# Designs tried in a protein design chat: VHH binders against q9usu1r752to985. Part 6

Target 1, 234 residues: q9usu1r752to985
Amino acid sequence: TPEEFASQMTLLEFDYLKQIPSREWIFRSWVSRDSRSAVRNYINFSNCFTYWIINCILEKKNTKARTAVISFFIQTAYKCLSLQNFSTLMSIVSALNSAPIYRLHAAYKLVKAEDIICLSGLREIVETKKNFSTYRALLRKAELPCVPFLGVILSDLTFIDEGNPDVLDSSPHLLSFNKRHRLADVVADVCRFQSSSYEMQSNTDLQSYILHRCRFVNQDLSYLFDKSLSLEPR

## First folded at step 12 (VHH)

Design r6
Fold by ESMFold2, look of step 16:
Structure r6 (fold): chain B 234 residues (1-234), chain A 123 residues (1-123)
Amino acid sequence: as target 1 above (234 residues)
Amino acid sequence: QVQLVESGGGMVQPGGSLRLSCAASGFTFDNYAMSWVRRAPGKGPEWVSGISSSGGRTYYADSVKGRFTISRDNAKNTLYLQMNSLKPEDTALYYCARDRYDFWSGQTEFDYWGQGTQVTVSS
């Protein structure tokens, strides 16, 4: 079910989040080619999951079957919102907005109106305009437990470290002091999210299934677009 | 664990040819697009050529177009780069890289690299 899938994805993503040691935020360990970074492992899992959604839809040769999978993931993303799992929500909407999937107009025509309305609302949340302003507003109001979308946090850390144009032609020691305090504020927020827990029961079989299936799908977006063209020609 | 091992480098005269190979293991090779990237002495990495997961699409940097041919044998988990009409500016350490569009960054990333194989073109 969408509800159980959302719950187990939330537990999986939260485990990845909790495993990130504080030193990675300080040293930005994910930037190096060293694949032992916990942040890089989480990014990899998130990308594999996004590609898995795309592959699940495209492997169905019947239009109604593709519609059913799309509807399942819309409903899953909605449940993720209620669980305050913004990371899985972002992954699902990214998959549904990808070129191979967004163009499946015949499949989308068969999706129920309430699911289409739901998807429209979810798309507004993940919209990048105004520096993710809708997402950031929701995150500020969220109570714990919560799985934030780490991509925004990583972008904020990179922006702070590489400098802020608003402080051009100012004292270098004031820039260093301000930078360190802004970095500490972002790291403190991440640590706050890491310090809570979800009380849902683990389903080890479902979690193992997700982890296994995500690793063995095509991750070439160009190939997947060609597959999409074969299923719904121009 | 993902491993990419390049081979086939060496010294050749200008106008010569070399064929590079990259043996892939630790992942499902035909699920990924692949690239060749090179690094000349004192310079940063330069993308050379790319190929789709099926081999159906190939891409080349302008500097090598018409001279280099990328290919793959998915049954052997091997990526190739046929380099013809080699020039001294082709001298570099050549890396095999795995491609993936990264939904977090919004760009194609090289998430794994080999150790490289040296190509030297000199008279």
Scores: ipSAE 0.724, ipTM 0.867, lowest interface PAE 0.9, mean pLDDT 88
Fold by OpenDDE, fold request of step 17:
Structure r6 (fold): chain B 234 residues (1-234), chain A 123 residues (1-123)
Amino acid sequence: as target 1 above (234 residues)
Amino acid sequence: QVQLVESGGGMVQPGGSLRLSCAASGFTFDNYAMSWVRRAPGKGPEWVSGISSSGGRTYYADSVKGRFTISRDNAKNTLYLQMNSLKPEDTALYYCARDRYDFWSGQTEFDYWGQGTQVTVSS
């Protein structure tokens, strides 16, 4: 069910979140693409998951089947919102907004009106307009536990880094006072999210299934777009 | 573990040809677009060519169009770059890179690189 799927994704992504050590934010280990970076691992999983959704939809042989999968993930995304799992929400909506999926008009026409309305609301939440203003507002009101979308956090960190010059040298480990202060605030926020826990029961089989399936999906949007064209020509 | 190993570089005279190879391992090769990137002395990385996961689409920088040909053999997990009519300005370290669109940043990135193979074009 969408509810169960959302629950397990929430637990799974929350585990990824909890595995990120504070030092990684300071050293920005993800920038160097360090294979040991927890942030990088999270990014990789999230992207794989997004691609997995796209593939799941495009692998269906007919419009009705594609519609069913789309509907499933719309409902799942809605449940993620209720769980304050904005990360999975972002991934699902990203998949549905991707060029290969967004263009599937025939499939979307068969989606229930209520789900379409729901999707519209979800799209609004994840909009990048005004620097994710809607998302940020929701996040500020969110109670723990919560899985934030780290993409915004990473963007903020980039802004901090670029907007504040280093005092002594260009070494990543030597930050100005202003950088350190702002960085500390971001780290504190992340730590706050990491300090909570979800009460849902873990289904390790489903989580393992998702992890496994995500590793073996096509991650070429150009290819996936062509596949989409073959399913629903222009 | 993702690994990309380039080969086929060397020294060649202007107008000469080279064929680069990149052996990929540690991931499902045919699920990813691949690119060649080069770094000339004193310059930053320059994208040279790209190819879709299926090989159906190929892309080239203007500087190499008509001279270079990118291809891949998914059965052998290998990426190729045929370089013809080489010029001194083609002198660079050539890298094989895996392409990915990052939904977090909204940008295409090269998430993995090889160690590179040196190409030197000189009379």
Scores: ipSAE 0.909, ipTM 0.957, lowest interface PAE 0.4, mean pLDDT 94
Fold by ESMFold2, fold request of step 17:
Structure r6 (fold): chain B 234 residues (1-234), chain A 123 residues (1-123)
Amino acid sequence: as target 1 above (234 residues)
Amino acid sequence: QVQLVESGGGMVQPGGSLRLSCAASGFTFDNYAMSWVRRAPGKGPEWVSGISSSGGRTYYADSVKGRFTISRDNAKNTLYLQMNSLKPEDTALYYCARDRYDFWSGQTEFDYWGQGTQVTVSS
């Protein structure tokens, strides 16, 4: 079911978030290219999951079957929103917005109107316009427990660390203080999210299924787009 | 553990040909697009050519179009680059790279690279 899937994805994503040691967040080690980086492991899982959704849809032989999978993930994303799991929400909407899936107009035409309306609302949340302003507003109001979308946090940390040369100050020491203050604020926010817990019961079989399946799917958007063209030629 | 091992580099005269190979292991090769990237002396990485996971689509930088041909043999987990009509500006360390569009960054990333194989074009 969408609810159970959303619950277990929330537990999985939260486990990834909690694995990230504090040194990866602090300004000495917040950017790591180490192959053992917990952040890199999380990014890889999230991308694999997003590709898994795309593959699940494109593996279906007929339009109604593809519509059923799309509807399942719309409903799952909605449940993720209610659980304040913005990370899984972002992954699902990214998959549905990907070129291979977004173009499946015949499949989308068969999706129930209420699910299409739901998807439109979810798309607004993940919209990148104004630096994710809708998402950031929701995150500010969110109570713990919550799984934030780390992609926005990592972008903020990278942007702050690489400097802001367009904001020139004649006092270089003041600029360095401002960067450190902003970095500390971002790190404090993510540590707050790590400090809570979800109370849902773990379903180890379902979590293992997701982890195993998502690693063995095609991760080439160009190929997946060509497959999409084959399934719905235009 | 993902491993990419390039081979087939060497020294050739201008106008010559070389064929590079990249042996892939530690991942499902057929599930990923692949690229060749080169680094000329004193320069940063330059994307050269790319190929879809099935081999059905190929892409080339303008500087190599018509001279280079990318291919792959998914049964052998091997990526190839046939380089013809080589020029001195093709001198570089050539890397095999695995592509993936990263939904977090919104860009295609090269998440694994080989050690490279040296190609030198000189008289």
Scores: ipSAE 0.708, ipTM 0.844, lowest interface PAE 0.8, mean pLDDT 87

## First folded at step 13 (VHH)

Design q4
Fold by OpenDDE, look of step 16:
Structure q4 (fold): chain B 234 residues (1-234), chain A 123 residues (1-123)
Amino acid sequence: as target 1 above (234 residues)
Amino acid sequence: QVQLVESGGGMVQPGGSLRLSCAASGFTFSNYAMSWVRRAPGKGPEWVSGISSSGGRTYYADSVKGRFTISRDNAKNTLYLQMNSLKPEDTALYYCARDRYDFWHGQTEFDYWGQGTQVTVSS
């Protein structure tokens, strides 16, 4: 069910979140493309998962079957929202907004009106307009436990790092405390999210299945787009 | 673990030809677009060419169009770059890179790189 799937994805992604040590934020270990970076591992999984969704839709043999999968993930995304799992929500909507999937008009026409309305709301939440203003607003109101979308956090960290000198302009021998405080605030927020827990029961078989399947999907959007064209020509 | 190993580099005269190879392992090669990137001394990385996972689509930087040809053999997990009419400006370390669209950052990235193979074009 969408509910069960959302629950397991929430637990899975929460585990990825918890595995990120505080030192990684300080040293920005993900920038070096080190495969041992917990953040990099999380990014890789999330992208694989998004591609997995795209593949799941495109591998279906007919429009009805594609519609069913699309509907499933719309409902799953909605359940993720209720669990305050914004990371999985972002991944699902990203898949549905991707060029290969977004263009499947015949499939979307068969989606229930309620799910279409739901999808519209979900799309609004994940919009990048005004620097993710809607998402940020929801996150500020979120209660623990919560799985934030780390893409925004990473963007903020990058902004802090690039927008602020490490040392004071007036005194090059002095460290910028302002920059340090901003970084510390972001790290503190992440730590807060990591300090909570979900009460849902873990299904390790389903989680393992998802992890395994995600590793073997096509991750070429150009290829996937061509496949989409073959399924629903222009 | 993902591994990319470039080979085929060397020194050639202007107008000469080289064929680079990249051996891929540790992932399903046929599921990923691949690219060649080069770095000249004192310069940043420059994208050279890309190829879709199936090989059906190929892309080239303007600086190498008409001279370079990218190809792949998915059965052999190998990426190729045929370089013809080489110029001194083509002198660089050439990297094989796995290409992927990153949904978190909304951009195409090269998430894995090889060690590179040196190409030197000099008279």
Scores: ipSAE 0.913, ipTM 0.956, lowest interface PAE 0.4, mean pLDDT 94
Fold by ESMFold2, look of step 16:
Structure q4 (fold): chain B 234 residues (1-234), chain A 123 residues (1-123)
Amino acid sequence: as target 1 above (234 residues)
Amino acid sequence: QVQLVESGGGMVQPGGSLRLSCAASGFTFSNYAMSWVRRAPGKGPEWVSGISSSGGRTYYADSVKGRFTISRDNAKNTLYLQMNSLKPEDTALYYCARDRYDFWHGQTEFDYWGQGTQVTVSS
């Protein structure tokens, strides 16, 4: 069901969040192509999950079947919102907004009005205008436990680094006073989210199923777009 | 655990040919688009060629079009670059890279790279 799926995704993503040591934010360990980092592992899982949603929809040969899968994920994303799991919510909406899926107008036409209204509201949350202003407002109001979407944090760290030159250009280890304060604020924010726990019971069979299935899907958007064209021609 | 291992580089005269190979392991090779990227001495990385996950689409930088041919064998988990009519300008370290659109960054990333194989074109 959408609720059980959302609950187990929330537990799974929260486990990824808890595994991130603070040093990764300081050194931005995920940027190096050769480093093993908890952030890179989490990004990889999140991308695999997003592609899995796309593949689940496109593997259905019948328009009505594709509509059912789209509706399932709309309802799952809505449950994620109520659990304050913004990471899974973002993954689902990203999949539904991807070029292969967004263009499935025949399938979307069959989605009932309540789910379409729900999807419209979910899309507003992930809207990038004004630097994710809607998402940031919701995150500020969120109580613990919460799973934030870390992609916004990664973007913030890049902006802090690029917008605040080091005091000494020849010393890669030096951080300006402004960078240190902004970096400390980000680390404190992440630590706050890591400090709580969800009450839901773990279903290890479902979590293992999700982890297994996500790894074995096509992750080539151009191929997936071609598949989308074959299912709903222009 | 993801590994990309390039081979087949070497020294060759202008006009010669080389065939590069990249052995992939630790992931389902057929689920990903792949690229060749090169880094000439003192220069940044330059994308050379790309191939879709199925092998049905191939792409080339203008500087190599007509001379290089990218291919893949999904049964052997191997990416290839046939390099013909080599020029001194092709001298570089050649990397095998895995392509994926990254939904967190909102752009295509090369999320894993090999260690590279050196190609030197000189008389």
Scores: ipSAE 0.694, ipTM 0.844, lowest interface PAE 0.9, mean pLDDT 87

## First folded at step 15 (VHH)

Design k11
Fold by OpenDDE, look of step 16:
Structure k11 (fold): chain B 234 residues (1-234), chain A 123 residues (1-123)
Amino acid sequence: as target 1 above (234 residues)
Amino acid sequence: QVQLVESGGGMVQPGGSLRLSCAASGFTFSNYAMSWVRRAPGKGPEWVSGISSSGGRTYYADSVKGRFTISRDNAKNTLYLQMNSLKPEDTALYYCARDRYDFWLGQTEFDHWGQGTQVTVSS
């Protein structure tokens, strides 16, 4: 069910979140694309998962079957929202907004009106306009436990790092405490998210299945777009 | 673990030809688009060419169009770059890179690189 799937994805992604040590934020280990980086591992999983969704839809043999999968993930995304799992929500909506999937008009026409309305709302939440203003507003109101979308966090960290000197311009021998304080605040927020837990029961079989399947999907949007064209020609 | 190993580089005269190879392992090669990127001395990385996972689509930088040809053999997990009519400005370290659209970044990235193979074009 969408609910069960959302629950397991939430637990899975929360585990990824919890595995990120504070030192990684300080040293920005993901910038070097170190395979040992927990953040990089999380990014890789999230992208693989998004591609997995795209593949799941495109692998279906007919419009009805594609519609069913699309509907499933719309409902799953909605459940993720209720669990305050914004990371999985972002991944699902990203898949549905991707060029290969977004263009499947025949499939979307068969989606229930209520799910279409739901999808519209979800799309609004994940919009990048005004620097993710809607998402940020929801995150500020979120109670623990919560799985934030780390893409925004990483963007903020990058902005802080690139937008602020390490030392004071007026005194190059002095460290910028302002920059350090801003970085520390972001890290503190992440730590806060890591300090909680979800109460849902873990299904390790389903989680393992998802992890395994995500590793072997096509991750070429050009290819996937062509496949989409073959399924629903222009 | 993902591994990319370039080969085929060397020194050639202007107008000469080279064929680069990249051996891929540790992932399903046929599921990823691949690219060649080069770095000349004192310069940043420059994208050279790309190929879709199936090989159906190929892309080239303007600087190499008509001279370079990218191809792949998915059965052999190998990426190729045929370089013809080489110029001194083609001198660089050539990298094989796995590319992927990153949904977090909203852009295509090269998430894995090889160690590179040196190409030197000099008279």
Scores: ipSAE 0.898, ipTM 0.954, lowest interface PAE 0.4, mean pLDDT 94
Fold by ESMFold2, fold request of step 17:
Structure k11 (fold): chain B 234 residues (1-234), chain A 123 residues (1-123)
Amino acid sequence: as target 1 above (234 residues)
Amino acid sequence: QVQLVESGGGMVQPGGSLRLSCAASGFTFSNYAMSWVRRAPGKGPEWVSGISSSGGRTYYADSVKGRFTISRDNAKNTLYLQMNSLKPEDTALYYCARDRYDFWLGQTEFDHWGQGTQVTVSS
């Protein structure tokens, strides 16, 4: 069910979030190709999950079956919003907005009107316009527990690092106060999200199924787009 | 876990040919697009060529188009680069890289690289 799937994805993503030590934010451990970082593990899982959704839709051989999968994930994303799991919400909407899936107009035509209206609202939340302004507004209002979308946090840390050098021009060994202040604010926000708990009961079998399946799907958008063209030609 | 091992580099005269290979292990090779990337002496990385997960689409940098051919054998988990009409400016360390569009960054990333194989083109 969408509700159970959303609950278990929330627990999975929350476990990934809790495992990130604060030092990774300070040293930006995810940037190094050879680094084994909790952030990079989480990014990899999230991308695998997004590709899994795309593959689930495209593996269905008829339009009605593809519509059923799309509707399932719309309903799952809506439940994720209710759980304040913005990370899974972002992954689902990203998959549905990906070039291979977005173009499946025959499948989308068969989606019930209420689900299309729901998807439209979810798309507004994910929209990157004004630096994710809708998402950021919702995040500010969110109570704990909450799973934020770390992609925005990583983008903010990159901007802080590039716009605020570690060394001042006149005193190359002094760290900028502005950079320290902004970094500390980001780290404090992440720690706040990490410190709470969801009360849903774990379904280890479903979580293991998701983790296993996500690793063994095609992760090449060009190939997936070609498969999409085969299923719904221009 | 993910391993990419390049081979087939060497010394060759201008106009010569080489075939590079990349042995992949620790992941489902046929699920990923792959690229060749090179680093000339004193320069940063330059993307050379890419191939889709099935092999059905190939892409080339303008500097190598018509001279290089990328291919893959998914049964052998191997990526190839056939390099013909080699020029001194092709001298570089050539890397095999695994591609994936990253939905968090909104761009394609090379998430794993090999150690590289040296190609030297000189008279």
Scores: ipSAE 0.718, ipTM 0.867, lowest interface PAE 0.9, mean pLDDT 87
Fold by ESMFold2, fold request of step 17:
Structure k11 (fold): chain B 234 residues (1-234), chain A 123 residues (1-123)
Amino acid sequence: as target 1 above (234 residues)
Amino acid sequence: QVQLVESGGGMVQPGGSLRLSCAASGFTFSNYAMSWVRRAPGKGPEWVSGISSSGGRTYYADSVKGRFTISRDNAKNTLYLQMNSLKPEDTALYYCARDRYDFWLGQTEFDHWGQGTQVTVSS
């Protein structure tokens, strides 16, 4: 079910989040391609999962079957919102917004009206406009436990590291202090999210299934777009 | 563990030809788009050519279009670059790279590279 899938994805993503040692936030270990980091492992899982959703939809030969998979993931994303799992929510909406899937108008036409309205609301949450302002507002209201979307946090850490050439340009010590203070604030927020627990019961079989299946799907958007064109021509 | 091993480099005269190969292992080769990237002396990396996971679509930088042909054999897990009408400007270390659009970055990145094979074009 969407509810069980959302619960188990939340536990999986939370485990990835908890595994990240504080030093990776401070030293931005994910930036080095030669460094094996927990953050980079999590990014890779998240991308594999997003591609898995795209492949699940496109492997269905029948329009009604594709609609059923799309509806399943809309409902899963909505449950992720209620669990405050913004990471899985972002992955699902990214897959549904991808060029291969967004264009499946025949399949989307068969989706129930309430699910389409739900998807529209979810799309507003993940919209990048004004530096993810809708998402950030929801995150500020969220109580623990919560799985934040790390992509926004990683971008914030990168922006802080590159600095700001404003009134502080001629004051190296002030720039360094301000940079360290802002960095500490972001790291403290991440540590706060890491400090809680979800109480849902683990379904090890479902979690193992997800982890295994995600690795063995096509990860070429151009190929997936061509497959999409074959299933629903222009 | 993803492994990419390039071969087929060497020295050739201007106007000559070479064929580069890249042996892939540790992943399902047919699930990924692939690229060739080169690094000339004193310059940064330059994307040369790309090919879709099935081999059905190919892409070329303007500097090599019409002279280079990318191909792949998914049964042998091998990527190829046929380089014809070679110029001294093509002198570089050539890398095989695996492509993936990264949904967190919002752009394509090369997530794995080989060690490269040297191509030198001179008289």
Scores: ipSAE 0.721, ipTM 0.864, lowest interface PAE 0.9, mean pLDDT 88
Fold by ESMFold2, look of step 15:
Structure k11 (fold): chain B 234 residues (1-234), chain A 123 residues (1-123)
Amino acid sequence: as target 1 above (234 residues)
Amino acid sequence: QVQLVESGGGMVQPGGSLRLSCAASGFTFSNYAMSWVRRAPGKGPEWVSGISSSGGRTYYADSVKGRFTISRDNAKNTLYLQMNSLKPEDTALYYCARDRYDFWLGQTEFDHWGQGTQVTVSS
């Protein structure tokens, strides 16, 4: 079910979040291409999961079957919102907004009105306009436990580092102090999210299935777009 | 463990040809787009060519179009770059890279690289 799937994805995402040591935020370990980076492992899982959704939809032979999968993931994303799992929510909406899937107008036409209205609201949350302002407002109101979308945090850390160069020896010390203060605020925020727990019962079989199946799907958007064209040539 | 191992580099005269190979292991090769990227001495990475997961689409930087041909053999897990009409400007360390559109960053990223193979075009 969408509800069970959302619950288990939330537990999976939260486990990835908990594994990230604070030093990765300070040293930006994900930039170095180190395969041992917990942040990079999480990014890879999230991307694999997003591609898995795209493949699940495109593997269905007929429009009604594709509509059913789209509806399942809309409902799953809505449940993720209620669980305050913004990371899985972002992955699902990203998949549904991807060029191969967004263009499936025949399949979307068959989605019931309630789910279409729901998807419209979910899309508003993930909009990048005004630096994710809708998402940030929702995150501000969220209580623990919560799985934030770390993509926004990574972007903020990159902006802090590139827009506020370190003071080495001869540069103004005020710039260095402000940079470290902003970095500490971001790290403290992540630590706060890591400090709680979800109380849902773990389903190890479903979690293992998700973790491993995502590895064996096509991850080439150009190929997936061509497949989409074959399924709905319009 | 994803591994990409380039080979086929060497020293050639201007106008010569080389064929680079990249052996892939530790992942389902046919599920990924691939690229060749090069780094000339003292310069940053430059994308050279890309190929879709099936091989049905190929892409080239303007600087190599018409001279280089990218191909792949999914049965052998191997990526190729045929380089013809080589110029001194092509001198670089050539990397095999795995492509993926990254939904967190909103752009295509090279998520794994090989160690590279050196190509030197000198008279």
Scores: ipSAE 0.711, ipTM 0.871, lowest interface PAE 1.0, mean pLDDT 87
Fold by OpenDDE, fold request of step 17:
Structure k11 (fold): chain B 234 residues (1-234), chain A 123 residues (1-123)
Amino acid sequence: as target 1 above (234 residues)
Amino acid sequence: QVQLVESGGGMVQPGGSLRLSCAASGFTFSNYAMSWVRRAPGKGPEWVSGISSSGGRTYYADSVKGRFTISRDNAKNTLYLQMNSLKPEDTALYYCARDRYDFWLGQTEFDHWGQGTQVTVSS
């Protein structure tokens, strides 16, 4: 069910979140391609999961079957929202917004009106407009436990790093202090999220299934787009 | 563990040809688009060519278009770059890279690189 799937994804992604050490945020270890980074591992999983969703939809042989999968993930995304799992929500909506899937008009036409309305709301939440203003507002109101979308956190860290020079001739100490303070605030927020826990029961079989399946999907959007075209020509 | 190992580089005279190979392991090669990237002395990385996961689509930088040909053999987990009509400005360390669109960043990135193979074009 969408509810069970959302629950297990929440637990799974929360585990990824908990594995990220604080030092990684400070040193931005994910930037280096040679570094073994928990953040990078999380990013890899999330992307694989998004691609898995795309593949799950495109592997279906007819419109009705594709619609069913789309509906499933819309409902799952909604359940993720209720669990304050914004990471999985983002991944699902990203898949549904991807060029290969977004263009499947025939499939979307068969989606129930309620799910379409739901999807519209979910899309609004994950919009990048005004620097994820809607998402940030929801996150500020979120109570623990919560799985934040780390993409925004990474963006913020990048902004702090690039927007604040390490050394200024006039006031190097003050500048560095402010930069460190801002970084510390972000790290503190992440640590807060990591300190929480979910009460749902873990289904290791389902989680393992998802982990395994997402590793072996096509991750070429151009290819997937062509596949989409073959399923629903222009 | 993802591994990319380039080979086939060397020294060649202007107008000469080389064929680079990249052996991939540690992942399902046929599921990923691949690219060649090069780094010339004193310059940053430059994208050279790309190929879709199925090999159906190929892309080239303007600087190499008409001279280089990218191809792949998914059964052998190998990426190729046929370089013809080589020029001194083609001198660089050539890298094989795995392509992926990152949904977190909203960008296509090269998430894995090989060690590179040196190509030197000199008279």
Scores: ipSAE 0.895, ipTM 0.956, lowest interface PAE 0.4, mean pLDDT 94

